# VH-VL binders against q9h9l3: the designs that were tried, part 383

Target 1, 176 residues: q9h9l3
Amino acid sequence: PRKMVAIDCEMVGTGPKGHVSSLARCSIVNYNGDVLYDEYILPPCHIVDYRTRWSGIRKQHMVNATPFKIARGQILKILTGKIVVGHAIHNDFKALQYFHPKSLTRDTSHIPPLNRKADCPENATMSLKHLTKKLLNRDIQVGKSGHSSVEDAQATMELYKLVEVEWEEHLARNPP
Short names: E, the ipSAE of ESMFold2; O, the ipSAE of OpenDDE; V2, 0.75 times the mean of E and O plus 0.25 times the DockQ between their complexes.

## First folded at step 22 (VH-VL)

Design z117 (framework fv_nivolumab; at its last look DockQ between E and O 0.91; V2 from the best seeds 0.87)
Fold by ESMFold2, look of step 22:
Structure z117 (fold): chain C 176 residues (1-176), chain A 124 residues (1-124), chain B 107 residues (1-107)
Amino acid sequence: as target 1 above (176 residues)
Amino acid sequence: QVQLVESGGGVVQPGRSLRLDCKASGFTFSDYEMHWVRQAPGKGLEWVAVIRYDGSSEYYADSVKGRFTISRDNSKNTLFLQMNSLRAEDTAVYYCAKEGYWQSSTFHRYFDYWGQGTLVTVSS
Amino acid sequence: EIVLTQSPATLSLSPGERATLSCRASQSVDDYLAWYQQKPGQAPRLLIYDASNRATGIPARFSGSGSGTDFTLTISSLEPEDFAVYYCQQYDYWPVTFGQGTKVEIK
């Protein structure tokens, strides 16, 4: 069957007053959690707010960062034709300026069986941190220095594995 | 300039229904989860409901679950609240509210913009 | 459900004085904490988000601090327009919840 990867991105603030979210890091892991891609990415426009508390991005990371156009090409080559798992993954795709086929997209923030396993309301959009703690007994995103997209992508893949059989069968019966 | 304008409030009898509208402008409406928050006269703020950016799922406060339905029409930049089986305790000013900036796996569910509110009074 | 307890309920001060408002969460909400100002007949206005970030257009006299369970809003020197009710709000857990408010009034 199709290869499956998990993606997570970090964004910085660009545009007027830093209100626009722009890609500054992307990490992709395979089914076993091995890192396939992990790059700091230089947005094509001026960074107004690094959002470091959340993104972990600092000015130093941008010095040798891969320009957005090049990084996007590399990332899309990895994603094309694969099932892509993410958490609130529409934001990752917006930051990449990319649309992945819905039939090949899995969003751990929007899988009712996963919420049910966590004893959470099926329709609530739960944070990756809380799902990971409840279902994997693991603390992620610890500290105030910003998040790791590698850690987050790995957690996302492990969460999906908990419901993979059920959810893949559901999607086969209910094509998106 | 971000604007949120509520309408549809009024005086209704207990057990009746009312629909609130919130017209949004000045931002990409379909990028954001949207909320209703209410405030009873002289009281504090109470979260009511949220709807996913694409309208595909909704979540409600226990006090309104089963009676209220949040919905959205992204083509018209409009958020709705259908309020059924209204009770006196539902009397409040109802605000629509926009979440802050979007990020990857973190959710910044503070409300950077609010409408001016619409008053719903449930009284015989 | 996360309970936010604001202290004091009422803070009576004169213009020019420093105001210190407290918000305590029943369990950690990390930095997912916002502060709002509300004047009579008006919608709430965002002051601080993510515990310490000042919202667009908010004067420098407003600052937020704290993390986890204990948060503070400080107004370094009160102006006449600052007499209002202030609410904290957490957004780490569903449902998102608000504190009961602190009224800052003129002495």
Scores: ipSAE 0.819, ipTM 0.925, lowest interface PAE 1.2, mean pLDDT 93
Fold by OpenDDE, look of step 22:
Structure z117 (fold): chain C 176 residues (1-176), chain A 124 residues (1-124), chain B 107 residues (1-107)
Amino acid sequence: as target 1 above (176 residues)
Amino acid sequence: QVQLVESGGGVVQPGRSLRLDCKASGFTFSDYEMHWVRQAPGKGLEWVAVIRYDGSSEYYADSVKGRFTISRDNSKNTLFLQMNSLRAEDTAVYYCAKEGYWQSSTFHRYFDYWGQGTLVTVSS
Amino acid sequence: EIVLTQSPATLSLSPGERATLSCRASQSVDDYLAWYQQKPGQAPRLLIYDASNRATGIPARFSGSGSGTDFTLTISSLEPEDFAVYYCQQYDYWPVTFGQGTKVEIK
């Protein structure tokens, strides 16, 4: 069986109005929650909005940040051939300007059995925060200092473990 | 610039069906959740339905569940709302709305852009 | 569902005056709160998102504050074009819900 990793990214706003989401941090953890990658990343364009309340990114983090192209190469090397777990992971891949094979992607924001286990509507996209609280009885993304992509990646992996067997069987019967 | 243009509204009798369209432009349509929000005459705003960026999932308000269907065609940058078994209380201006910016692990489901709305009147 | 209660229902003020609008949630919605302005015959316009972020093109006289259950929209000095209905909206819980609105009218 293929190895599994979980990914979470933080994004800042770039472009004339800061509406473009650009990668500014990426964290990758293995199945056990061990950190494989955690770097601040320098977008190729000027940052207009750090989105600090959510991203946790500040100017000081960008001083020695890894240039996007270099970071992208490092991250893709880790992800290649892996089953990649994330929450709303399509956004992470979008920020990375990379698309992982669908058959090797697991999005915890779109797993009906996970929502059912949390007594949430199966077809509603739930936040990582809410699912983590309901299913793991753990508070994440607390405070106003911004998110921890490591914490979020770990929570995402833990959530997936709760439905891994059932979901993998489902996917085997219903390949994407 | 971002534009959302609704169409398809009109006057129908109770029990009938109607389909609304929303044509989007000025942004990458397939990157965002799209929503329908309605407003009865002289009343406030009521969220109706949401569809994921790729159309893989939908969620509805209890008031329309089982009767309305939200869908999208990303190749045409168009959002749809199929309304069946219409009731008098469905009378409203229907707006298509774009979700806010996308971020990891969180969802910012405020609506930064709205269409002009299309009026649906259900009356015998 | 989360109930958002806005107050006052109607706010009568003159141009140049400060307007303070309240939005109270039935339970904490963190900072997942937006404010909209709506004028007669028009679609709502986004003013504030994430509780305190001013949307693009929105004048500096508009500001949002608060977190959890209590939120405030402030218009520091009312302009004639600011007389309208204002709605708050939470997006922390399904379903997305709106306040009943506050009408800011000219005295």
Scores: ipSAE 0.893, ipTM 0.948, lowest interface PAE 0.6, mean pLDDT 96
ESMFold2 (binder alone), look of step 22: mean pLDDT 92; pTM 0.944

Design z118 (framework fv_nivolumab; at its last look DockQ between E and O 0.89; V2 from the best seeds 0.84)
Fold by ESMFold2, look of step 22:
Structure z118 (fold): chain C 176 residues (1-176), chain A 124 residues (1-124), chain B 107 residues (1-107)
Amino acid sequence: as target 1 above (176 residues)
Amino acid sequence: QVQLVESGGGVVQPGRSLRLDCKASGFTFSDYEMHWVRQAPGKGLEWVAVIRYDGSSEYYADSVKGRFTISRDNSKNTLFLQMNSLRAEDTAVYYCAKEGYWQSSTFQRYFDYWGQGTLVTVSS
Amino acid sequence: EIVLTQSPATLSLSPGERATLSCRASQSVDDYLAWYQQKPGQAPRLLIYDASNRATGIPARFSGSGSGTDFTLTISSLEPEDFAVYYCQQYDYWPITFGQGTKVEIK
């Protein structure tokens, strides 16, 4: 059976007016929630906005952060050949400047059966925070110090497990 | 320079249809979820609909479900609103709106850029 | 659906005075709150996002504060161009909702 990992990233603002999103942390967990990768990453561009309220990234985290190209190589080695689960995962792939095969990609923000299980509209893009509270009875992203990509990746994997059998069967019948 | 330009507004009778277009420029259109927001004359703002960055999913305010369809053509940088079975209460200025920066596990669904609006008047 | 209640409905002040606008949510929306300014015949203009961050190009006299259910927009010293209608908006829950507006007018 194909191995499955969950990924979550944190971004900072770069580029004109800090509107570009650049990778500053990435965490990857296995099916059981064990951490396979967790690094602060130095973007190749000047950081205009740390977005600390959401990202949890502060200036001190960048001092010894892994340069983007090195981190990207490490991360892609882990992801290759695996089913990768994420929440709004297209954003994580954009930050990595990478495209994972659609057939091996699972996005918990876009799984109608998961929304239905949470008593949410099937076509609404629900936040990780709200799905985790409704379905796992857990509060994540608590406080104003920013998010933990480890916590978020672990929550994402647990959410996917709730619909894994149904959704894998759906994708087998309806290939992307 | 980010720019959003709506068109297609006008005066129509109740029960008829209109299609609104919004031409986008100055940003990577396919990176963002896009919205329609309306404002009846002399009234406040009402969110109408959203469409996913790739066009694969749409969500609507209860007041328009089943009558309005939001869509997009990323190759033309254009957002659409098909408005069917129009009612007097749909009379409003309709704005095309862009979400803020993208992030991973949070959604920045404030609107950093708005079009100029296009007026739709539904009257007999 | 999250109801945002703005107060006061109208705020009559003179240039140079401090304006304090309130937005109360019917339940917590964390920091997922934005403020807009709108002048007659114009589209809304983003002032504040994420409860307290000034949007690009917004003067320092505008500040946002609060979290959860109670939010405040402060204009530290009103300029003539600041007389307008102000809306708050939450984006923590679907559907996205706006407050009914606070009109800031010249005394």
Scores: ipSAE 0.834, ipTM 0.930, lowest interface PAE 1.2, mean pLDDT 94
Fold by OpenDDE, look of step 22:
Structure z118 (fold): chain C 176 residues (1-176), chain A 124 residues (1-124), chain B 107 residues (1-107)
Amino acid sequence: as target 1 above (176 residues)
Amino acid sequence: QVQLVESGGGVVQPGRSLRLDCKASGFTFSDYEMHWVRQAPGKGLEWVAVIRYDGSSEYYADSVKGRFTISRDNSKNTLFLQMNSLRAEDTAVYYCAKEGYWQSSTFQRYFDYWGQGTLVTVSS
Amino acid sequence: EIVLTQSPATLSLSPGERATLSCRASQSVDDYLAWYQQKPGQAPRLLIYDASNRATGIPARFSGSGSGTDFTLTISSLEPEDFAVYYCQQYDYWPITFGQGTKVEIK
């Protein structure tokens, strides 16, 4: 079986009005929650909005941040050939300007059995925060200092583990 | 410039069906969750339905569940709302709305852009 | 569902005056709260998102504050174009819900 990793990224706002989401941090953990990658990343364009409340990114984090192209190469090297777990992971891949094979992607924001286990509507996309609280009895993304992409990646992996067997069987019967 | 343009509204009798369209432009339509929100005459706003960026999932308000279907065609930058078994209480201006900027692990489900709305009147 | 209660129902003020609008949630919605302005015959316009972030193009006289269950929209000095209905909206829980609105009218 293929190895599994979980990824979570933080984005800042670039472009004339800061509406362009650009990668500013990426965290990758293995199946056991060990950190494989955690770097601040410098977008190629000027940052207009750090979105600190959510991203946790500040100016000081960008001083020695890894240039986007370099970071992208490092991250893709880790992800290649892996089953990649994320929450609303399509956004992470967009920020990375990379698209992982659908058959090797797991999005915890779109797993009906996971929502069912949390007594949530199966077809509603739930936040990582809510699912983590309901299913893991753990509070994440607490406070106003921004998210921890490491914490979020770890929570995402733990959530997936709860439905891994069932979901992998489902996917085997219903390939994307 | 972001634009959302609704169409398809009109006057229908109870029990009939109607389909609304929303044409999007000025942004990458396929990147965003899209919503329908309605407003009865002289009343407040009521969320109706949401559809994922790729159309892989939908969720509905209880008031329309089983009767309305939200869908999208990303190749045409168009959002749809199929309304069946219409009731008098469905009378409203229907707005298509775009979610806010996309972020990891969190859904920014405020609506930064709205269409002008299309009026649906259900009356015998 | 989360019930958002806005107060007052109507706020009568003159241009130049300070407007303070309240939105109270039936339970905590963290900072997942937005404010909209709606004028007659128009679609709502986003003013504030994430409780306190001003949307693009929104004048500085508009500000949002609060977290959890109590939120406030403040218009520091009303301009003639600010007389409208204002709605709060939470997006922390399904279903998404709106307040019933506060009408800011000219005295």
Scores: ipSAE 0.815, ipTM 0.932, lowest interface PAE 0.8, mean pLDDT 95
ESMFold2 (binder alone), look of step 22: mean pLDDT 92; pTM 0.947

Design z119 (framework fv_nivolumab; at its last look DockQ between E and O 0.90; V2 from the best seeds 0.87)
Fold by OpenDDE, look of step 22:
Structure z119 (fold): chain C 176 residues (1-176), chain A 124 residues (1-124), chain B 107 residues (1-107)
Amino acid sequence: as target 1 above (176 residues)
Amino acid sequence: QVQLVESGGGVVQPGRSLRLDCKASGFTFSDYEMHWVRQAPGKGLEWVAVIRYDGSSEYYADSVKGRFTISRDNSKNTLFLQMNSLRAEDTAVYYCAKEGYWQSSTFKRYFDYWGQGTLVTVSS
Amino acid sequence: EIVLTQSPATLSLSPGERATLSCRASQSVDDYLAWYQQKPGQAPRLLIYDASNRATGIPARFSGSGSGTDFTLTISSLEPEDFAVYYCQQYDYWPITFGQGTKVEIK
């Protein structure tokens, strides 16, 4: 069986109005929650909005941040061939300007059995915060200092573990 | 610039069906969750339905569940709302709305852009 | 569902005056709160998102504050074009819900 990792990224706003989401941090953890990668990343364009309340990114984090192209190479090397778990992971891949094979992607924001286990509507996209609280009885993304991509990646992996067997069987019967 | 243009509204009798269209432009349509929000005459705003960026999932307000279907064609940058078994209380201006910016592990489901709305009147 | 209660229902003020609008949630929605302005015959326009972030193109006289259950929209000095209905909206819980609106009218 293929190895599994979980990924979570933080994004800042670039472009004239800060509406372009650009990668500014990426965290990758293994199946056990061990950190494989955690770096601040320097976008190729000027940052207009750090989105600190949500991203946790501040100007000081960009001083020695890894240039995007270099970081992208490092991250892709880790992800290649892996089953990649994430929450609303399509956004992470967009920020990375990378698309992982669908058959090797697991999005915890779109797993009906996970929502069912949390007594949530199966077809409603739930936040990582809410699912983590309901299913793991753990509070994440608390305070106003911004998210921790490591914490979020770990929570995402833990959530997936709850439905891994059932979901993998489902995917085997219904390949994407 | 971002534009959302609704169409398809009109006057229908109770029990009939109607389909609304929303044509999007000025942004990468397939990157965003899209919503329908309605407003009865002289009343406030009511969220109606949402569809994921790739159309893989939909969720509905209880008031329309089982009767309305939200869908999208990303190749045409178009959002749809199929309304069946219409009731008088469905009378409203229907807006298509775009979600806010995309961020990791959370969803910014405020609506930064709205269409002009299309009026649906259900009356016998 | 989360109930958002706005107050006052109607706010009568003159141009140049400060407007303070309240939005109270039935339970905490963190900072997942937006404010909209709507004028007659028009679609709502986003003013504030994430409780305190001003949307693009929105004048500096508009500001949002609060977190959890209590939120405030402030218009520091009303302009003639600011007389409209204002809605708050939460997006932390399904279903998405709006306040009933506050009408800011000219005295």
Scores: ipSAE 0.909, ipTM 0.955, lowest interface PAE 0.6, mean pLDDT 96
Fold by ESMFold2, look of step 22:
Structure z119 (fold): chain C 176 residues (1-176), chain A 124 residues (1-124), chain B 107 residues (1-107)
Amino acid sequence: as target 1 above (176 residues)
Amino acid sequence: QVQLVESGGGVVQPGRSLRLDCKASGFTFSDYEMHWVRQAPGKGLEWVAVIRYDGSSEYYADSVKGRFTISRDNSKNTLFLQMNSLRAEDTAVYYCAKEGYWQSSTFKRYFDYWGQGTLVTVSS
Amino acid sequence: EIVLTQSPATLSLSPGERATLSCRASQSVDDYLAWYQQKPGQAPRLLIYDASNRATGIPARFSGSGSGTDFTLTISSLEPEDFAVYYCQQYDYWPITFGQGTKVEIK
């Protein structure tokens, strides 16, 4: 149980015209959904678009935000050696400028048995919102003030638990 | 600048096959899920297919499932659509389309850039 | 699948007039709605994403509003280049769907 964590990040727009996605919040929860890390993170470059409707990030959150390099170090210390669960988790790793071993990575947006349980096409990349509603009977990402990475990480862990036994056995027989 | 260029369209008889190519440039192709969208002459837009950023899974509109295969070669920045068992109703301009910025746990599946399209005509 | 119904089918206006285009979804799509402009012989061009955000390079006369099931594209003062077909698109549910279009024509 304690060898596994779930992660979710929120990004803001940086770079030319705000097209680059840069890390501005990261939340990590353990198997039981307890928060291990939840920090606002200051990107190393100028924020062009806070993307607040989605990210929940506002200018005031950046005032005491942890600089990216420091936050990355803290986050990677938590992730090292653990199975990391996320939704579209490749985006979280890109924002962290980090590669996690494929054998220790679980992506709830790309688990065919999970889609099957939701009566969704096995190969469709389903949103966290819809999987959570269908399988956990829970509404997340409600309202227009932005998403909560804590709520999203917790939902991601609960979704993974629904297929954990089956998927871990699958991966043992089909190493990535 | 972002550029998407489709090719491979033409006139083909029903039951035959065609492959469409879309060459991408001006962005990191492997960061984005890519789509095909089509438009029959004088008609509206119809989504056709999507492929995951790494090419590991694909999803199709019911109208083309089992006949069309979307694929990608990230080393060549190229998206493909293999169209088999073509029917008259597949006659359309086919566009490749790029999703907007990426965000964790949220998919932004609006299309900020489109190719100019390639015409596929299925007729006897 | 989500059906998007655009109204009116055709909007006949003169340059300088205000255009108001409607898109209604068969169920809530939250803010996952985009608007496109398409001129004859051209690919669609993104105008609005996330219901109300103007895409890069889109003039301020274009604005989007609404959430859930009812969405509006407004062109505050039509320019000659704005006479085109406009499509809405939802991206909350698979499959991705488009409205049938509203043609904005001169006169």
Scores: ipSAE 0.817, ipTM 0.924, lowest interface PAE 1.3, mean pLDDT 93
ESMFold2 (binder alone), look of step 22: mean pLDDT 92; pTM 0.945

Design z120 (framework fv_nivolumab; at its last look DockQ between E and O 0.89; V2 from the best seeds 0.87)
Fold by OpenDDE, look of step 22:
Structure z120 (fold): chain C 176 residues (1-176), chain A 124 residues (1-124), chain B 107 residues (1-107)
Amino acid sequence: as target 1 above (176 residues)
Amino acid sequence: QVQLVESGGGVVQPGRSLRLDCKASGFTFSDYEMHWVRQAPGKGLEWVAVIRYDGSSEYYADSVKGRFTISRDNSKNTLFLQMNSLRAEDTAVYYCAKEGYWQSSTFHRYFDYWGQGTLVTVSS
Amino acid sequence: EIVLTQSPATLSLSPGERATLSCRASQSIDDYLAWYQQKPGQAPRLLIYDASNRATGIPARFSGSGSGTDFTLTISSLEPEDFAVYYCQQYDYWPITFGQGTKVEIK
C-alpha cells in the first residue's frame, strides 16, 4: 500500500481587493502525525489581507518566508505518489496550483461514513473543527490568533483513520 | 464584475413543478459552493439549499428536502433548482447566492454576491 | 438550528445619528456571522463578514463587532441611503440561518 500524508494550508488575500486566495503556509504530516513539512510561504504578489483571524498569518511571518515557487517544488516532491488526506483539500491544491490524482486523494469534508459517525448529515460538508470535536473530543482552532495548519493536518489524519478501512473498501469498489 | 441572474419564476398551482436557473459570470464558478436563498413576501430570508463546487454533494433545508433538487453545470456556469410538489408556503423570491472566499479546513458560507431574484408564486 | 435574534425590531433615527443593531445567537457561533442590508425590491447586500470584516465597497461608517453569541452592527453616522432592513446570518452550523431583521427607518 502507498504511504499516506495529510496536508493543510493557510491562505492570505491578494489581488486588488484581496479576494484572491494565495498560499502563505503549508503543513504536511505523516500517518502518525509527525511533521514532514511546515513552512511559511511568500506569495508572488502583494498581500492585501493577511486573514490573520483564520490563517494565523502575520506580516512578521513573511519576512523569511519561502518563495512560492521554491515551496511548491518542495511540497510536490513530498506529495508525489502518496495518498494525500486533507479537509476541503481541493482548496489546498488550488492554492498550490497543483492537482493530485483523484484516486490518491482523500477529502475528510466529503466522506459520508465520517459524518454518519459524527451524527451529522451525510451529505453536508462539515467543518474540521466540528468533526474533530465530535469524533476526537478535541478542540482545535481555538482563540482568535488564527489556525495552526500543523494542528489541522494532524486532526484531519486522525479523523480519516477512524473510517480508513471502510472508506478504502468503498473506494476499491467505486473507484473515482 | 460578478453577476448572478436568476430566471424561471412564475405562477404555478400547488403540486406542480418549476425549475429555476441562475447564470453566473465574472468569477470562477467551479471554485465555489452555490446556494439558494428565498424570501416570502414581506418576510425574512430563508436558506434553501447548497451544492458543492463540483456538484458531488448537496444539502437542503428540512422545509424543502425531498421536494427540491439543486444542481449545477459548471461548463455553462449555471445553477439550477428543481422544485417539485410545490406548496403555497414555497411562494417567495428565490435568490442564487455565491459563497464567500475559500480557505483550508474552514468554510466561509456568507454570501458576497446575490442575484436579483426570481418570484415564484404558488396559488390555486 | 441556530436561532438568531435581532434587536430592536425597528430603529427610528435621523440622518447623522449613530445606529447600533444587535444580533444574538442561541449558542456560540464563533465569528461565523455576516450582516446584510436590504432595500425594498432589491436583493440583500453584504456589509460585514466574519463578524467584523467590511465587505468590498462598503463605507467605513459600517462596522461589525462581537464573537460567540453577541454581535453588533454599528453605523457611525446614518446617511439617507442607510435606511433599510438589516439581517444577520450565521454559517457555523447547518442549516444556515438568518435573523428576523431590524428595520432602520427615518424619524
Scores: ipSAE 0.897, ipTM 0.950, lowest interface PAE 0.6, mean pLDDT 96
Fold by ESMFold2, look of step 22:
Structure z120 (fold): chain C 176 residues (1-176), chain A 124 residues (1-124), chain B 107 residues (1-107)
Amino acid sequence: as target 1 above (176 residues)
Amino acid sequence: QVQLVESGGGVVQPGRSLRLDCKASGFTFSDYEMHWVRQAPGKGLEWVAVIRYDGSSEYYADSVKGRFTISRDNSKNTLFLQMNSLRAEDTAVYYCAKEGYWQSSTFHRYFDYWGQGTLVTVSS
Amino acid sequence: EIVLTQSPATLSLSPGERATLSCRASQSIDDYLAWYQQKPGQAPRLLIYDASNRATGIPARFSGSGSGTDFTLTISSLEPEDFAVYYCQQYDYWPITFGQGTKVEIK
């Protein structure tokens, strides 16, 4: 009964030597994969490393990007009250400086039944790329131009659907 | 400055147990997956185990599964390796290792900082 | 398990020479490759991450290249402190694995 969305973020390097991760793009899709939000976001501090090979973020994207405070408000409005699905989703929430209720959080990097379906070690944290290839027969994150957070959010939702019934029942029996 | 300091190594007989500690400082310990990597004398590097940032899951090399347990205490910035049923083949310098930066759906599991290592010698 | 094969096993060179070290993966690992330097009695030191990025404090004479299965570490002009063992490491798939090492020694 509760609405479900999937989120994926892209981060850039800030702070000393670019080692701090700061939010620079966020995409949110609904259960059917329709895009609800997709914005480039300007971090409140200097970008040291765009991490473009992975993030897809370039300097031109930051010129008219939505300031972090405004984007955060828009994103949290969408997430409030919903089941939120992500991959290593704690990093997305950390980049948003936000804590979503555990009972409403689903992390495809930490679902043992999903790993089992992929013939992967149950307790290993598997990449979105590998799970998507094994279970959906799709290549995502192709090329060296960086990842699409829309593509990644859509893949994450499709992966969750594969175990949704089993995992929702598990969580009902084992509240977080 | 990031610092990792291992302790607890020593000489033990086969079949005995030993616990290694790794004290971390200079970074937010609970943001990172942590690893143990070992190196037998005169040999190359072998990954041993990883533990999730919140301690909720662990994964092991086949050579140590069922005998070793990795754990962490985020309130004390400390990583542990409980080594049971030790064998001569476990003789090595054991390193605590920190992963690089975190990202969303991409895992960068290179080790940007290493401890000095602690020697474990298993000898009858 | 992804096997990393380093070549040559030993590289004997003089200071000032260019060193080229190879690491080949048994399957594609995209750009998820790191290079380390290790001197006797010391922990490994990160040189290169994500195939081509120099780690903090690593001199410009060190460079990494390659993607997929074939990777190269290049030291453009060897200095006396560069004689050490070099390891590659992949982090694309579990378990994490290292190459067997290339020893760079003085000729």
Scores: ipSAE 0.818, ipTM 0.925, lowest interface PAE 1.3, mean pLDDT 93
ESMFold2 (binder alone), look of step 22: mean pLDDT 93; pTM 0.950

